# VH-VL binders against Uncharacterized protein AF_2093: the designs that were tried, part 30

Target 1, 226 residues: Uncharacterized protein AF_2093, of Archaeoglobus fulgidus (o28187)
Amino acid sequence: MDVEIVEELSKMLAGRKAVTEEEIRRKAIRCALKIMGARLVGIDAELIEDVTCSLIDCPITLKSLHFSEKVKIGDVLFYHPHVIKPEKEDFEQAYFEYKQSKKFLDAFDIMREVTDRFFEGYEAEGRYMRKYTKDGRNYYAFFSTIDDTFEDVDIHLRMVDEVDGDYVVIVPTENELNPFLKFFKQYSEDAKRAGLKIWVVNPDEKTIDPFIGYPKDFRLLKGFKN
Key: E = the ipSAE of ESMFold2; O = the ipSAE of OpenDDE; V2 = 0.75 times the mean of E and O plus 0.25 times the DockQ between their complexes.

## First folded at step 16 (VH-VL; framework fv_cilgavimab)

Design z1 (from y2 with heavy chain S30R, light chain R60L; at its last look DockQ between E and O 0.69; V2 from the best seeds 0.00; counts 0 for: pae E 2.02 > 2)
Fold by OpenDDE, look of step 16:
Structure z1 (fold): chain C 226 residues (1-226), chain A 123 residues (1-123), chain B 112 residues (1-112)
Amino acid sequence: as target 1 above (226 residues)
Amino acid sequence: EVQLVESGGGLVKPGGSLRLSCAASGFTFRFYWMSWVRQAPGKGLEWVGRIKSKEDGGTTDYAAPVKGRFTISRDDSKNTLYLQMNSLKTEDTAVYYCTTGYDFSRGWPLDYWGQGTLVTVSS
Amino acid sequence: DIVMTQSPDSLAVSLGERATINCKSSQSVLYSSDNKNYLAWYQQKPGQPPKLLMYWASTLESGVPDRFSGSGSGAEFTLTISSLQAEDVAIYYCQQYYSTYTFGGGTKVEIK
């Protein structure tokens, strides 16, 4: 299972000459969802850390990328393969991914807390995918970004059918609306038809609002700010 | 291919105002910090100011000679950088370059430049 | 503000000979966190915008010939052209990007 995730992550990072741990972590979570599906509920932080380590300090398969070299620029630590010397553009790309990843990772706990509060009265379990259960009703919440959700839309649509309940992706607010508009324009109809739900957490205000889809339990609606 | 195209230059009297534009293409404009650099005729390069990305706060920094008179802004939806120049002085006469350099919190070299637009301040 | 000082103001060198340009900063541009010098060199030919030549004091920009090299650390830096070519005639500027941006006064390189 770990190897499969590592291989998938390696494919996702194929061609990259520089990366950060933050980027690897963010994308590892995405790959874990792809490979494990609803089983991700039972997974803790250790798996993601192991997968992350496998790409840099503790390789576990020859089929995996290995970013064994370290380069620090500013206050950010970058990793690159031994046989490759990253150029300026490679670090720029890596830094962009770092910033996106750090933002998500920093907001992760708050998103979980806000979502837990939203599901008050439900039993909750899981980390990267959290399952909420009450009176035989299940909600599976996966934490991501709207951009990553866009890229992984096929996986999320699959998850809607896979889980024994409702499937919702929780994403943080963005500084710009463009990422949301982009998703809406391209996938809103597919998402609605499939029953995919996407809710947005504002980490600063600690609020949650619907972007696509509503909970079947109408009592939860009061938990939305708007 | 990265392209930066400046426009809006021309002749203006001292005390007048002028607005320069820079149309950017070939890269994700909204994520980059942008700068203006000017060069007086026969003189060296002088940094004018910078604007950060919106994600990084969108704040601006200015060189001392232009602080209070010049304003840098950006429209990410149009991939355009602006330089509003007020209270222009003869010493502001220069070719103004639009430039970009990514940022690692402390700075990055200016790796892309436009062809520049000439601003002439004369009575 | 960090002040950049270049020397000499102009330099005439015979074809195939070495050209050396010096740059000093009023304070160190070495960042302790990454141990990198936030110093760049630019080349500007007549009628053209500046072109990034070198960054991190010694890393050549893509496409720049290896006859160009940079050295130094802290507050003193040097740009060297090992064998001057006709196409190297230009004005060269050092620049710190440690705190905002500041350019040196430039050095005009000509053929003797």
Scores: ipSAE 0.563, ipTM 0.822, lowest interface PAE 1.0, mean pLDDT 93
Fold by ESMFold2, look of step 16:
Structure z1 (fold): chain C 226 residues (1-226), chain A 123 residues (1-123), chain B 112 residues (1-112)
Amino acid sequence: as target 1 above (226 residues)
Amino acid sequence: EVQLVESGGGLVKPGGSLRLSCAASGFTFRFYWMSWVRQAPGKGLEWVGRIKSKEDGGTTDYAAPVKGRFTISRDDSKNTLYLQMNSLKTEDTAVYYCTTGYDFSRGWPLDYWGQGTLVTVSS
Amino acid sequence: DIVMTQSPDSLAVSLGERATINCKSSQSVLYSSDNKNYLAWYQQKPGQPPKLLMYWASTLESGVPDRFSGSGSGAEFTLTISSLQAEDVAIYYCQQYYSTYTFGGGTKVEIK
């Protein structure tokens, strides 16, 4: 299973000449969802750490990408393949991904805390996919970003039918509304029709609000950001 | 293909105002920090100021000679950088370049430059 | 502000000979966390905008000929053109990007 996730992550990062551990970890969680689906509820932090390490320090398969070389720029540690010298543009892309990844990873525990409070009284289990159960009703919450949710929309649409219960993607607020508006314009109709829910956590205020999965109303988009 | 095209330069009297524009293409403008650099005729390069992306806080920094008189803004929907110049002085006469340097943790070189637009401040 | 001082102000060298330009900053531009010098060099030909030549003191920008090299650390830096070509006639600027941006005064390179 580890091998499948590592190989899928290697496909996702194919062609990249520089990455950060944070980006690898964020994307490992997305690959774990793709490979495992609802079984992700049973996965602890150790699997994602092992998958991440496999691409950096301790390969578990010969077909895995291996970002064996490290370069520090500013306060950020980058990794690149042994025989490749990254160009300035490769580090720019890696830094962009780092910022997105760090914001998500720093907000991860807060998003779980806020979601747990929203589901007060439910039995909760899981880490990256958190299952909330009460009176035979199941809710599955997957934590992501709105930009990653846009890229992974087909996976999330599949998950609506795969889980035994309701499926919701939890994403943090962004500094700009643009990513939410982009998702809304392109996928809101498909998401509503399928029953896909997307809720937004403000990590600073520790609040949660609907984006998709409540009555359609563009007024809600204006109120979602800090 | 990154392109930066400045416009709005011209002749203005001391004490006047002028607004420069820079049309950007070939990159995702809203994620980039943008700068203005000027060069007086026959003189060296002088950094004027910078505006960060909204994603990175949207804040501005200015060189001391222009602080309080110049204002940098951006319109991400139009991929356009602006420089509002007020209380213009003869020493503000220069070619004004639009340039970009990606924020990279601590700082990044100015790797793309426009062709510049001439501002002449004279009586 | 970090003051950047270039020398000489102008330089005349014969084709094929070495050209050397010095740049000194009023403060170190070496960042201890990454051990990199936040110094860039630019070339500006008449009627053109500046062109980035190198960054981190010695890393060449893509497409820049190997005859250009950079050296130095901390507060003292050198740009070297190992074999001057006619197309290298330009004004060269150093620039710190450690804290905002400051340019040196420029060095005009001419063919002797």
Scores: ipSAE 0.481, ipTM 0.764, lowest interface PAE 2.0, mean pLDDT 89
ESMFold2 (binder alone), look of step 16: mean pLDDT 91; pTM 0.934

Design z2 (from y2 with light chain T59Y; at its last look DockQ between E and O 0.67; V2 from the best seeds 0.00; counts 0 for: pae E 3.1 > 2)
Fold by OpenDDE, look of step 16:
Structure z2 (fold): chain C 226 residues (1-226), chain A 123 residues (1-123), chain B 112 residues (1-112)
Amino acid sequence: as target 1 above (226 residues)
Amino acid sequence: EVQLVESGGGLVKPGGSLRLSCAASGFTFSFYWMSWVRQAPGKGLEWVGRIKSKEDGGTTDYAAPVKGRFTISRDDSKNTLYLQMNSLKTEDTAVYYCTTGYDFSRGWPLDYWGQGTLVTVSS
Amino acid sequence: DIVMTQSPDSLAVSLGERATINCKSSQSVLYSSDNKNYLAWYQQKPGQPPKLLMYWASYRESGVPDRFSGSGSGAEFTLTISSLQAEDVAIYYCQQYYSTYTFGGGTKVEIK
């Protein structure tokens, strides 16, 4: 299982000359969803950390990427392959990914807390994917970003059919609406038709609002700010 | 391809005001720190000020000679950088360049430059 | 504010000969966290905007010929053109980006 995730992650990072742990961690979560599906509910932080480590300090397979070299720029630690010397542009790209990853990872716990509060009265389990259960009704919540959700839309549509319940992607607010508009323009109809739900958490205000789709349990609607 | 196109330059009297614009394309503008650098005719380069990305707080820094008179702002929805220049002085006469660098906590060299726009302050 | 001082103001060098430009900062631009010098060199030709030449004191920007090299650390830096070419005629500026940005006064490089 770990090897499969590592291989998928290696494919996702193919061609990259510099990365950060934050980026690897963020993308490892995405790959874990792809490989494990609903089984991700039973997965803790250890798997993600092991996968992350496998790409840098503790390789587990020769078929995976290995970012064995370290370069610190400012206060950020970058990793690159032994045989490759990253250029300025490579570090810039890596830093961009780092900023996005850090933002998501920093908001992760708040998103979970807000979502837990939203599902008050439900039994909850899981970390990267949380399952909420009440009276035979199940909700599977996956935490991501709207941009990553856009890239992984096929995976999320698959998940809607895979889970025995409702599937919802929880994403944080963005400084701009463009990423949401982009998703809406391209995938809103497909998402609605498939029954995919996307809800947005404001980490600062600790609120949650619907972007696409509503909960079937009408009693949950009051949990939305708007 | 990264492109920075300055506009809004021209002739203005001392004490007057002028607003420069910089249209950016070819990169994710909202994630970059943007700067203005000017160059008086026949003189060297002088950093004017910068604005951070909204993600990094969107705060601004200015060089001492322009502090209190110039204001830098940005509209990420339009990929546009602005320089509002008030209380202009003759010594503000220069070609004004729009430039970009990255964050990296402390800063990054200015690796992209526009062609510049000329501002002439004269009686 | 960090003050940057370049020397000389102008330099005339024969084709194929070495050109050396010096830059001093009023304080160190070496960041202890990453042990990098936040010093850049720019090349500006007439009628053109500046072009990034060197960063981190000694790293060449993409496309910059090998004859260009940067050296130094802390508060003293040097840009060297090992063999001056005709296309190297320009004004060169050092810049610190350790704390905001500050440029040196520039050095005009001409062919003798």
Scores: ipSAE 0.560, ipTM 0.812, lowest interface PAE 1.1, mean pLDDT 93
Fold by ESMFold2, look of step 16:
Structure z2 (fold): chain C 226 residues (1-226), chain A 123 residues (1-123), chain B 112 residues (1-112)
Amino acid sequence: as target 1 above (226 residues)
Amino acid sequence: EVQLVESGGGLVKPGGSLRLSCAASGFTFSFYWMSWVRQAPGKGLEWVGRIKSKEDGGTTDYAAPVKGRFTISRDDSKNTLYLQMNSLKTEDTAVYYCTTGYDFSRGWPLDYWGQGTLVTVSS
Amino acid sequence: DIVMTQSPDSLAVSLGERATINCKSSQSVLYSSDNKNYLAWYQQKPGQPPKLLMYWASYRESGVPDRFSGSGSGAEFTLTISSLQAEDVAIYYCQQYYSTYTFGGGTKVEIK
């Protein structure tokens, strides 16, 4: 299973000559969702750490990408394949991905804390997919960004039918409204019809608001900022 | 293909004002820190100032001779960098270049340059 | 501000001979975290914008001929043209990018 995740991650990173550990970790979480679906609830940090390390230190399959060489530029550590010299543009792409990945990973624990508070009184389990249970009612929360959710929309639509309960993607606020407008314009009707919920956490204010979809338990509505 | 095209140069009297523009294309403008560099006729290169990307705070830095008189701004929706020059002095006479490099936390050398626009400050 | 001082101001060198340009910074431009010198070299020909030649003191920009090399660390740097060609006649500038940007005064290289 970890082999399947590593192979899917290698496909996602195909053609890349430079990456960072942060980008690999963010994308490993997305690949784990794709491969495992609802079983991701049972996965702790070890699997994602092992998958991430396998692309850098110790490959677990011959079909995986292996970014064995490292270069530090400023305060950022980059990785690249053996005997390949990345060009300036490869490092530019890697740094762009690094900044997005770092922002998400730094906000992750805060998003989880805000979501746990929103579901006060529910029993919670899981890390990258958190399952909230009360009185036989389940909510499955997956943490992502709105841009990644746009790219993964088909996976999230599948998850609505796979879980026993409600499926929610939790994303942080962005500096600009454009990514949310882009998703709304292209996918809001599909998401609403399928029952996909997307809620937005402001990590600084520690608030949560609906972007698409409301909880079926209407008592939870008081937990939104608005 | 990366292109930087400056405009707005011309003749102006001391104490006057002028606004320069730089139209950018061929890269994602909103991700880059942008700089102005000037060169007086027959003289060397002098960095004027810089504006960071919005993601990195959008802040500006200026060389001492222009601080308080020049203002750098950007419009990411139009891929355009601006230099507002006030209280112009004869020593501000120069070709003004729009330049950039990727920011790699400490910056990158200035690897893309425009052709420059001439500003002449003369009474 | 970090002051950059170049020497000489002007240099005349015979075709095929070595040209050497020096650059000193008022402060070290070596960043301890990545162990790189944040020093660049530019070439400028009449009527043209500057062109990047070297970065991190000794790394050659893509497309720059092998006859260009950079050396030095900390606060003292050298650009060397091992075998001067006619197309190398230009003004050369060093520049620090450790803390904002500061250029040296330039060195004009000509054929003797």
Scores: ipSAE 0.386, ipTM 0.740, lowest interface PAE 3.1, mean pLDDT 90
ESMFold2 (binder alone), look of step 16: mean pLDDT 91; pTM 0.932

Design z3 (from y2 with heavy chain Y102W, light chain R60L; at its last look DockQ between E and O 0.53; V2 from the best seeds 0.00; counts 0 for: pae E 2.7 > 2)
Fold by OpenDDE, look of step 16:
Structure z3 (fold): chain C 226 residues (1-226), chain A 123 residues (1-123), chain B 112 residues (1-112)
Amino acid sequence: as target 1 above (226 residues)
Amino acid sequence: EVQLVESGGGLVKPGGSLRLSCAASGFTFSFYWMSWVRQAPGKGLEWVGRIKSKEDGGTTDYAAPVKGRFTISRDDSKNTLYLQMNSLKTEDTAVYYCTTGWDFSRGWPLDYWGQGTLVTVSS
Amino acid sequence: DIVMTQSPDSLAVSLGERATINCKSSQSVLYSSDNKNYLAWYQQKPGQPPKLLMYWASTLESGVPDRFSGSGSGAEFTLTISSLQAEDVAIYYCQQYYSTYTFGGGTKVEIK
């Protein structure tokens, strides 16, 4: 399982000359979803950390990428392969991914808390995918970003069919509306048809609103700000 | 392709006000710190000020000559950087460049520049 | 504020000859955490915005010819053009980005 995730992550990061732990961690979560599906509910932070480590300090397979070299620039620590010297553009790309990853990771706990509050009265379990259960009704909530959700849309559509219940992707607000518009324009109809739900958490306001799809339990609707 | 397009320059009297805009495209604007740099005719480059990304606090820094008179702001929804210039002086006459680059907690080289917009302060 | 001082103000060099520009900062721009000099060099030609040539004191920006080189550390830096070409005629600026941004006064490089 770990090896499969690492291999998938290596594919995702193929061609990259510089990365950060934050990026690896963010993308590891995505790969874990792809490989494990609903089983991700039972997974804690340890697996993600192990997978992250496997790409930098503790490789577990020769088939994986290995970013064994460290370069600190400013306050950010970058990793790169031993045989490659990253150029400025590589670090810029890595920085961009770092910013996205850090934003998501920093908002992660708030997203979970807001979602827990939203599902008041439900039993909850899981970290990266959280399962909420009440009266035989299940909701599976996966935490991501709208951009990552866009890239992983096939995985999420699969998850809708895979889970025993409703499947919801929880994403944080963005400073720009464009990422949401992009998703809406390309995948809103597919998402609606499939029953995919995407809800947006505002970490600053600690609110949640629907972007695509509504909960079947109408009593939950009051939990939305709008 | 990264593009920065300044606008709003023109002729203004001393003591007057002017608002410059910079339209950005080709990159995730909200992630980057933005700066204004000016250049008086026949003179060298002078940094005016910067605004950090919202994630980094969105705070602003200004050069001493413009502090208290100029205000930098940004609208990430519009990918636009602004420079509000009040109490303009003749010495503020310059081409004003919108700039950005790779940014961390400390400043970084400014590797993207617009073509600039000319501000002339004259009685 | 860090003050940047360039010398000379102007430089005339024959084609194919070495051009040397100096830049001094009022305080060190070497960051202890990453051991990098937060010093950049720019080239500006008439009617154009500045172009980044070099960063971290000695790293060439992509596309910049290798006849350009940077040296120095701490508070003293040098930009060298090993063999001046006609297209190198421009004004060159050093810049610290250690604390906010400050430019040197510029050095005009001309053909002798």
Scores: ipSAE 0.357, ipTM 0.756, lowest interface PAE 1.4, mean pLDDT 93
Fold by ESMFold2, look of step 16:
Structure z3 (fold): chain C 226 residues (1-226), chain A 123 residues (1-123), chain B 112 residues (1-112)
Amino acid sequence: as target 1 above (226 residues)
Amino acid sequence: EVQLVESGGGLVKPGGSLRLSCAASGFTFSFYWMSWVRQAPGKGLEWVGRIKSKEDGGTTDYAAPVKGRFTISRDDSKNTLYLQMNSLKTEDTAVYYCTTGWDFSRGWPLDYWGQGTLVTVSS
Amino acid sequence: DIVMTQSPDSLAVSLGERATINCKSSQSVLYSSDNKNYLAWYQQKPGQPPKLLMYWASTLESGVPDRFSGSGSGAEFTLTISSLQAEDVAIYYCQQYYSTYTFGGGTKVEIK
């Protein structure tokens, strides 16, 4: 278990009085990217499970947040620190994050399936960052949401230079266009100039489309719906 | 802070139509289930209907007396809830409140209320 | 549809005395998964919209005085005002939110 990831995740959740396991897991994946970079290709599900568990069970560092107490509201399980009783507003924030996190986590396997099909014929390796290799060309795909990508843009720009190959962030469709418009307005030129690619999966239709950046190999273009 | 402001009330003849609006601010409107509750003069509270968030399917539920005559809709880009009222009856005379609470898997009590808008259905 | 029945319809109580309002639901509003009663109480003063007093039968909304308390479980519930003040003159409604929403008929509380 990587103490650095747990400490970074604890910084991200600082001040929170209520969370869900789903939010912790989603954010653990982001922290793992920040700490591990391209080495995330070699990381299986167990690391993220262990990091998540450390914030709600078996803390591994004194600097770690510890959400040891459980409370269920409806069908949703919330966690909070032992001596803190969350208020209604704390549960509202946690539920907002829960719905976003669950949507991402439920779509995760589908996004991998669609991306694997897009790269048919490539050798694939990895889980949270998936490396696709063919004829000396590498693509590194990291799965996220567009809102998380906006928040983490500096990390993704770093990854473009760190990987040996192309770096792509794969995000699911959203119910509203505004998050994509916001990213486009603020970062699209920086992303294009750096070579950062962002592609969008529709989990229901199982299709993939470019938002920013196209592959140089024109044969891959046939895999896009658009 | 949370604010709900109803508008569009007024006098209308039986059989007529009226469209109410509720402008919302101070919260992320698109995540909330929204309700209409009415109160006839001197009478108790009566739930009219509810619309879920788009993420939760965007579906509507109505109380029996208004089903088929009233339609609830929302425009998340304008943070606005609507109530289209058709085939109005004198018994629909009431103050109409826009109300909401955060949606959990079973719903949440109605902790935010507007000041209401009066609808009078009279010949 | 879950029918909510309040009693009494009106209640006159001297200042400083205890006021008790009952609410019955036609079926249980206790959800076994979270062990919570999906029952709320509202206060409505003349010329004002309703105000949420408490939820989950007994959890006080922020800013509500502690002279208000709720009790009961399943299908029978009670709102208690331990020492009535003049500002408590209002109509009180119970409401289930177990399955859509249904309000009780209201209980008018007055100073005797």
Scores: ipSAE 0.401, ipTM 0.742, lowest interface PAE 2.7, mean pLDDT 90
ESMFold2 (binder alone), look of step 16: mean pLDDT 91; pTM 0.932

